# Designs tried in a protein design chat: VH-VL binders against q9umr5. Part 9

Target 1, 268 residues: q9umr5
Amino acid sequence: SYKPVIVVHGLFDSSYSFRHLLEYINETHPGTVVTVLDLFDGRESLRPLWEQVQGFREAVVPIMAKAPQGVHLICYSQGGLVCRALLSVMDDHNVDSFISLSSPQMGQYGDTDYLKWLFPTSMRSNLYRICYSPWGQEFSICNYWHDPHHDDLYLNASSFLALINGERDHPNATVWRKNFLRVGHLVLIGGPDDGVITPWQSSFFGFYDANETVLEMEEQLVYLRDSFGLKTLLARGAIVRCPMAGISHTAWHSNRTLYETCIEPWLS

## First folded at step 1 (VH-VL)

Design a3i (framework fv_acimtamig)
Fold by ESMFold2-Fast, scan of step 1:
Structure a3i (fold): chain C 268 residues (1-268), chain A 125 residues (1-125), chain B 106 residues (1-106)
Amino acid sequence: as target 1 above (268 residues)
Amino acid sequence: QVQLVQSGAEVKKPGESLKVSCKASGYTFTNYYMHWVRQAPGQGLEWMGIISPYGGSTSYAQKFQGRVTMTRDTSTSTVYMELSSLRSEDTAVYYCAREPQYYDLSTGYYSLDVWGQGTLVTVSS
Amino acid sequence: SYVLTQPSSVSVAPGQTATISCGGHNIGRKNVHWYQQRPGQSPVLVIYEDSNRPSGIPERFSGSNSGNTATLTISGTQAMDEADYYCQAWDSYTVVFGGGTKLTVL
């Protein structure tokens, strides 16, 4: 039978958003056990990412233990960062395909309605004042806020993303890299019409430099230094890039063509 | 400073049940997994299981599955280990030990970094 | 079930280097931790993640891990190092301990 699939949702989201994805999987891979984790739903998705990693880890352990042949992860938006951390902190994960569905892997720097709801008077240019404070780091959104004009503050204050990306040294970096490298396939999905993830290339480990020019993954220091294994995975042939135009942020999990092109091939 | 303080020594009869407590202090209780490890007299370390103080999720070694139950009380920062249907071969020192899981810039070992003082349990008629 | 194999005992003279092995299939792909236990005391973490020392552990303690063998090395061994040493790794969501090695300094 097919390996079980574990789905991790995004910001202000819940398992209900994945009803179309479940239908697609059932049609193409009948009998697949799909678990959409109902943790940190809605407003609880604002909890610090390390707290979410802890909760999701507890939920995935028994699923992975029952599947000796391995499991697949499909992780949407903010959920992709949770899954990044899960793969690094778990000494014994058996994930085959990690499918990152429009997730800000290098961070977020954009004026979105979600951020304006939480911080109504803030523009992207001044959100660093809130996010890079101890109080701000208690919110998931701020854990992956990456202001390219205040990279020194990001590196010093980010309690999550700078560490999981190896952008700041950490005692556990070698272990996190060793654990992450056990993944079979890293499938990166995203596109220019997402409208939320800014820059959209963040879903492919690209990001802004200080002049807001996007540099792709192979030009990033985290890749060049192989800080958590991207260069090793790419050399191994384990990174899959699947960009698709015409898809808005809330449509990645409900587009049949996207599913057939980018997700279905990786669900063994 | 970080401390794990366990309940005192116990003497039990075969067939009874055991409940050992482990009270944590000096850190954020919910950010660390708690393990239970036992050691029979003159023998090595034997892992019994793990509990997450955050959600209460548990995983037990196959040998103890069905006899062991681990629980926690977040209001008192205390973890409990219950072992039922005691036999003489359950005579051992029982330890609680923490494992880091939440990132903390001042700590962060993926190992059993702090151990309780141990609880000697003697099972005899 | 995954098994970690240690020698039951190792003897060294004071000031000499003690080496304690921990054998396991492909153990070099796992993270290995080492614990020191003196008689009547709780275990103390001396090496975590193959080769790292916790604060307070003397620099004479070091570790390595490759292939099928992890190793704890104690240089300039002192009488106070006399203890039982246990290696530990994770396998299939289970903590696995080695059988322990009694280090005698005489």
Scores: ipSAE 0.006, ipTM 0.458, lowest interface PAE 13.5, mean pLDDT 88

Design a3j (framework fv_acimtamig)
Fold by ESMFold2-Fast, scan of step 1:
Structure a3j (fold): chain C 268 residues (1-268), chain A 124 residues (1-124), chain B 106 residues (1-106)
Amino acid sequence: as target 1 above (268 residues)
Amino acid sequence: QVQLVQSGAEVKKPGESLKVSCKASGYTFTNYYMHWVRQAPGQGLEWMGIISPYGGSTSYAQKFQGRVTMTRDTSTSTVYMELSSLRSEDTAVYYCARDSSGFYELYPTNFDYWGQGTLVTVSS
Amino acid sequence: SYVLTQPSSVSVAPGQTATISCGGHNIGRKNVHWYQQRPGQSPVLVIYEDSNRPSGIPERFSGSNSGNTATLTISGTQAMDEADYYCQAWDSYTVVFGGGTKLTVL
């Protein structure tokens, strides 16, 4: 029998978006119990990420408890950040494969239609004024806004991303690192044609420096300091990188070739 | 009927810490930002900081950064302000005040309701 | 840091119009709010967003804001209006209060 799969959706998303993914899993791994969590759907996906982490945590506990051999997580877009925090705050998770589908793991710095809907007159260059305020941090999208030109404000104001990345101190950092390191495999998926995640290399823990030049994971202070375990995981052979061109942001969970190449091999 | 009820007066010695509570009622607690403002005897109003009861995010005035901590408890509709390393200059009436803007407005605006104030005297 | 400047005191006779100024660089591009504080009491919002009155505030209270000066105007001033008045605005993620004006009605 196959390990159960838990799916966590993204911004303005719902369980319905994963119908093709479920079909693919059923074809290649018949009998797999797949649970797509119907929490924080649509507008509720704008709630602060720590609130979402709490709600998803309560939903995954009984699923993990019933699967002594472990579970797999497939986490899409913003959902990948929720799953990052879940793996850190849960003292007893038994996740084998954490599959991150085009998630802004180092943050977001780009103009998108969703951002324009919330902040119609803003450009990416001035969104730091809103997102790094106390009121801005009440919106999930601002919890992972990472302006490379105002890194000091990001480090001081980010209530979520800077903390889970270990970029700012937190009393629980040591425990969060130990918990995260229990993951069997960290499968990172993303690509240059996503069109939403900016820079797209954020899905692979790369990000802009102050000149908007992308530095890869191995050049990040987070990696070099091993703040939450990336260097340890890479040394263990537990990080898988699966970039694919030609896939737009809303197609990662419905592309058969992507599934067969990047996801299927990690569903045991 | 909106009401903010603060904890009672306190007398503290220099070096101690202060924790003032403010219990909200008559509205949806998590929908409105809450501020802390103090007033030394015979002086003007001095802003200390803001907290969102919705997510718990805070922002403090530079003067108090490192000494002040604001928290909330949604189960009791209460906000707290803790000030450490007290000095005689911290003698003041401390107010909580509700911002009229809802969390969805993205910006705080004005202080439409105020608590009754908590007098804190710091002396030895 | 941004500074709001108010006169320390203003005196008017009963029934006369009192004007309290709040000076700040380009304050006319900000929203200004006004609070009344009677001795021993909490402040009360009397004007918000430059010129709007909350429910329960008498019509004799009005406000304006343009250029470098915001103004609170109290027409037909009464003894009960004797209080300290504070202007307030937002600047750079912080709340800024004026120093306060003591209104005396003689």
Scores: ipSAE 0.000, ipTM 0.419, lowest interface PAE 12.7, mean pLDDT 89

Design a3k (framework fv_acimtamig)
Fold by ESMFold2-Fast, scan of step 1:
Structure a3k (fold): chain C 268 residues (1-268), chain A 123 residues (1-123), chain B 106 residues (1-106)
Amino acid sequence: as target 1 above (268 residues)
Amino acid sequence: QVQLVQSGAEVKKPGESLKVSCKASGYTFTNYYMHWVRQAPGQGLEWMGIISPYGGSTSYAQKFQGRVTMTRDTSTSTVYMELSSLRSEDTAVYYCATGPYDYIWGSEYFDYWGQGTLVTVSS
Amino acid sequence: SYVLTQPSSVSVAPGQTATISCGGHNIGRKNVHWYQQRPGQSPVLVIYEDSNRPSGIPERFSGSNSGNTATLTISGTQAMDEADYYCQAWDSYTVVFGGGTKLTVL
């Protein structure tokens, strides 16, 4: 039998978005118990990420308790950041595979419909003024806004991403790292045709430098310092990179070839 | 200052039910899990279960599943532990315990303990 | 289910270093906490998250955790340190306590 799967959705999403994913899992791993969490749906996905982490934590505790053999997480877009924090703050989670579907793991710096809807008169170059304020940090999307031209403001003002990435010191950093390292596999999925996640390499812990040149994971300070365990996981053989071209942001959870190549192997 | 105050000692007969209260003060009651731990005379610490004061969700140790129930009342910042079908081996000191755990700390440890409630089960 | 193993007793001379072990499969991947309990009293947290001391706990108390063994170390042991010591970890959404170690200072 197969370990249960817990699915965490993204910005403006709900459980309905994963109907094709559930069909694929049922076809290849019949009998798998899949729980898509119906928390922070639609507009509620704009709530601060730490609030979402607390809510999802309350929901996953009884699921994990009923599955002592372990569980898998599939976390989409913004949901991948929720899962990152969840794995760090949960003492003795039993997650085997953490499958991150096109999540901005190092942050977002790009114009999207979501940002224009929320801040219609702002350009990406000026969004740091609102996002790095106390008011802006009340919105989930600003919790992972990472302006490479104002890294000093990002490090001082980010209430979420800078902390979970170990880019700013926190008293719990050692415990968070130890908790995160219990994960069996970190499966990173993303691609150049996503069209929303900017830079797309953020899904693989790559990000812009001050000149907007992408530096890959191994060149990041958080990797070199092993701030939350990436270097240790990579050395252990626990990081899987699965890039795929030709997939738009809303199609990661409904592409059969993507599922068979990048997700199915990790659902034992 | 954080304080956990438990109800007083009880004497019960086999087959009866026990209900112990634990009143919290000095912190935001809904921010921290509350645990129940018991200790039989001359024996070690035994975990019974956990309750979220925020949502009321509970998880119990397998040994007590089916005869323990944990509840809370947010208006009085009080947690209750009810144990049914009492046996002589349920004679113990019962503790409530909590720590400064929230979603940021990510660890369950007990900075604060109630004073304990002695329960004697005898015929 | 998950079991934490402690020696039932440890004896040391005053001023010597006491070590109390807590054994568990891959316990080094878990957060381990330690409690001191004197007769008739509630337990007192002396170490949390493997090696951190709460306010008011003397510097002579330290902890470590790696592989299959967590260790509580009390340097310069004093008569007042006589107590039962319990390790505690979190496993599969349950709290697990070790069986307890009686520390005697002779």
Scores: ipSAE 0.000, ipTM 0.419, lowest interface PAE 15.4, mean pLDDT 88

Design a3l (framework fv_acimtamig)
Fold by ESMFold2-Fast, scan of step 1:
Structure a3l (fold): chain C 268 residues (1-268), chain A 122 residues (1-122), chain B 106 residues (1-106)
Amino acid sequence: as target 1 above (268 residues)
Amino acid sequence: QVQLVQSGAEVKKPGESLKVSCKASGYTFTNYYMHWVRQAPGQGLEWMGIISPYGGSTSYAQKFQGRVTMTRDTSTSTVYMELSSLRSEDTAVYYCARYDSLGEFTYYFDYWGQGTLVTVSS
Amino acid sequence: SYVLTQPSSVSVAPGQTATISCGGHNIGRKNVHWYQQRPGQSPVLVIYEDSNRPSGIPERFSGSNSGNTATLTISGTQAMDEADYYCQAWDSYTVVFGGGTKLTVL
């Protein structure tokens, strides 16, 4: 029998976006129990990420408890950051495959229609004034805003991403690292035609340096210091990289070829 | 029309606690953040902290961390600021001030309450 | 901690131009707002985002911000402009106010 699958949606999203994904799973792995979490839907996805983590944690505890052989997580866009934190704060999680579907794992630095809808007068060059204020950190999108030209402000003001990436100290960092390392497989999915996640390599733990040159995961201080276990996971063969061109941000959960290539193999 | 109406003046003894209210009207209460700013006699403006009326999230100035608590009641469109372990140095006029939470970000206080004078003396 | 520095007082004759400075390290990279406080009254926003005037604020009020100094300018100063003026900016997790400038019109 197949392990249960838990799905966590993204920004301005809801469980209803995953109907095609559920069809694909049912076709290839019939009998799989799939739970798409109906929390923080639509505008509520703007709530601070730590608030979302607490709510999603309460929802996943009984699912994990009923599946002693383990569960899989499929976490889309912003939801991938929620799942990163879940794996760190839960000392009892039994996640086998964590499938991160085009999530800004090292942060976001790009002008998009999503940001302009929320912040009509902002540009990526001045959004640091919004996001790195106490008021801005009340918005989920600001919790992972990573301006490569104001790294000092990011390190001091980020209430979420800098902490889960181990870029700023936290009393629980050692426990968070130990918990995260319990994951069986970290499956990273993303691609150059996403159009929203900027840089798209953020989905693979790559990110801009101060000159906006992308440095890949192995060049990041977070990886080199093994702050939350990326280097350890890579060394044990637990990181899977699955880039795919031709897929826009809202299509990752509804493309059959993507599913068959990058997701299906990891749903034991 | 936007109005922020604060509770009346108070006289407190050292060691007591203070609770000031600020009732909002004329707009959607949950769409704007509320800040608290105080002013000691003859002194300048000093920021104390911020509260989101929507979710109740707060952030406090380091100087007041551990002594200040901000809360809200959405049913009455009211925010509260509590300050504990009062000292004579806490004698000041306490203001609530409105700040945009959604839409175009302005980063300034567009409306202020009338102020609440708090005197701390033995 | 970030500090905004204002002169404690500025004096000007009626009809003349008053200028009030607000100094801060790289303040030109921040948005600066200005508040007027008349004796016994609450502060009133007079300039926001460096140079914009709210509805109801006279045209004689203007602002600028570059480098390490933001400036509030009041042209044709009137007796009713006599007040304390505060600049304000954001730094990290905090709201920062200047120390205030008392404008005297005599």
Scores: ipSAE 0.000, ipTM 0.404, lowest interface PAE 16.5, mean pLDDT 87

Design a4 (framework fv_acimtamig)
Fold by ESMFold2-Fast, scan of step 1:
Structure a4 (fold): chain C 268 residues (1-268), chain A 125 residues (1-125), chain B 106 residues (1-106)
Amino acid sequence: as target 1 above (268 residues)
Amino acid sequence: QVQLVQSGAEVKKPGESLKVSCKASGYTFTSHYMHWVRQAPGQGLEWMGIINPSGDSTSYAQKFQGRVTMTRDTSTSTVYMELSSLRSEDTAVYYCARSKYYYGSGSLHYYMDVWGQGTLVTVSS
Amino acid sequence: SYVLTQPSSVSVAPGQTATISCGGHNIGDKSVHWYQQRPGQSPVLVIYYDSNRPSGIPERFSGSNSGNTATLTISGTQAMDEADYYCQVWDSRTYVFGGGTKLTVL
């Protein structure tokens, strides 16, 4: 039958957010075993991303071991970055479709309610002072904060995103690239009306230059250098881009049309 | 060759402030964090804090919070450690040390790979 | 506050194996680094991440870490190994050093 599906939630989120997604999967692919991981829920989602990767890794190993045919990942928002790292650090993963649901794959640079709750007096232009400190790197949101006006600080201080994207050299880069390339399909989903992920093109590996002009994936050094395999995956026909307008950040997992268009086709 | 060269010995009176420098060479200055560690005569090593030379961000040991300030000057590849309201128990050798990491078990593990020669500071009346 | 406990001194004959312990609650869940300090000199990293040697450190230096004790082992100990040895971990946003162990080679 259908391959099992593992769902990884986002910032300040929990398994309850995916009730509609589970209904859609049950309707179109009856009998699919879906596991929504209840790790790092709510406030615990603020823990450093490498800590979350370790915990999620321990949870997915037995699921993958019981499914020799392979599994699918659906990873929402911040959860998409966790899944990026999982695919790189696991030399034995059997993931077929990695479905990234509005995740800031190149980072985040935008004022949101999350930032105001954590850092009430900070503005996006000044958050680099907090996020690129040793203290700041202990918060998940700072692990993917990417200030385009201080790219040198991002490259040197980011303990997570700059490393997993191959933007800074790391001893394990070759192994991480080899592991990531084992994925069958990289399905990227996002859109202009998200309202949280800034720029929204970050979900498609696009990002701001120093003038806040968005450069798409194919213009990024990460892609051009093939640092973790994006160029190889694209050439292989393994990258799927599914942008959709009219969907806000908290609605990606509960929109039927989005599900039918962007997710359903990849749940073999 | 990586080298950290610290400023010379100092003698201070109680209540004064101390500022020690550490000049880095042989690597890209902004690519590594820098620690400050002190050692009182005949005693062990005591961590004071860490600075990111790229962004001027710092983290200090609780014992020194409010008294210590760490800064850097990227044009001279130099980090500074300033300690105020000096007491006799602040007599120590002050070291700067370069931070380096190792990736293992899904996480980054930081350690101090290169140390400066130390700066002896004597606080006495 | 997290505390690392080391013996104040360890004595060994030349050519024998020296063992220096570093005790801490669940220290096996932390990464332990070891530094050597000769009299009047700066500390030198001898082991990082429990058991890894930096370039230039002799193969006779090794480390382990499990449970509540981390250990630095020096095989075939030589006179040049006389020094103070410090263990170090990261705990709750701070870097903690042990009190140091004076190794004497008789």
Scores: ipSAE 0.000, ipTM 0.403, lowest interface PAE 17.6, mean pLDDT 88
Fold by OpenDDE, second read of step 2:
Structure a4 (fold): chain C 268 residues (1-268), chain A 125 residues (1-125), chain B 106 residues (1-106)
Amino acid sequence: as target 1 above (268 residues)
Amino acid sequence: QVQLVQSGAEVKKPGESLKVSCKASGYTFTSHYMHWVRQAPGQGLEWMGIINPSGDSTSYAQKFQGRVTMTRDTSTSTVYMELSSLRSEDTAVYYCARSKYYYGSGSLHYYMDVWGQGTLVTVSS
Amino acid sequence: SYVLTQPSSVSVAPGQTATISCGGHNIGDKSVHWYQQRPGQSPVLVIYYDSNRPSGIPERFSGSNSGNTATLTISGTQAMDEADYYCQVWDSRTYVFGGGTKLTVL
């Protein structure tokens, strides 16, 4: 039988956004139990990510409990970070495939129209003034804002990304790494035409250095130090990278070709 | 209008196979799943399985795993259900039923909105 | 396996309200569909997703679902409503039917 699929949406999304994905899954894998979690929809998706993690955890625990053979996670955009955190804090999760669908896994540093809506008076270069303030961290977007020019502020003020990445020392780092490593496969999906995730390589744990040169996952300190298990996962063949061009950010969950190429193979 | 027309009644012997056809019309054939449900004389409805729109994926009830095969032919808008190693308890009216879905509460919910007229298959020695 | 429990029979006088129950563990968390089967005929969908009526189904048919019981209600029951009624859910890749309820209109 097919393992249940749990879907976690992104910023300003709802379960309705994933109707096509559900159709694709059911068309190709009839009888699959697919649950798109309607939590923190719309503006509620701006709430702190740790709060979201707790809410989603409460929702997924019963589903996992009823699926002893394991489940698959499809997590879109901001949801990908929520899911990674979920897998880090849950010592008893049974996730087979963790599919990160165009998620800013290594953070966001861009001033797209998507972000300008939230911060209309702030430029990308100045957003650190807001995001790394105490009140800024009350917004989900700031929880994974990663300013390459203010690394000190990021490391010290980021209450979410820096922690789940193990970039800042904390007492749960070892346990979180252990928990995350329980995943069967980490499927990373994204592409150059996304238009929102900046840089788009963030979906693959690539990111800017101090000169805004994009470095690959293998060049990142989190990888080199294996701070949350990326190096270990790669070594055992558990990381799948599936880049695709020609897909805008809002289309990742609704593109049939993308589904067939990057998602479907990992739902069996 | 949507119609499902099934093949005629059959008489089979134990150990043989049955193959029932269901011809669909009045809608986009390649857009809908198809269910097979049977009903033994004087008994209730029993789900057998479902086939996806393209025909490349099926899901069968555990009871029929290994004995049932569902296929479909897009060119003729026909779905087939084959049941092998027939037994006397396989005597039943077999129905095809078009699947439709409702999206609600974060999930797709499938139901059977149009049924064929049924095909009586009698298995007797 | 998931089990749906229906009463074997329900009787009602013409014009009265018939109620058919469908019991299942936490069935309120599932979507319940109802099918009508008149003698010698194929099943007909009368309610989908707990309380929705397909086109052509009279308004006297209604459905509800909460807790451990789904209910099909037929108000102003008519002779033509005499039939077997089946509830149906999906559970763990399997579609499950209730045992059916024979509705007799007295």
Scores: ipSAE 0.017, ipTM 0.511, lowest interface PAE 7.3, mean pLDDT 93

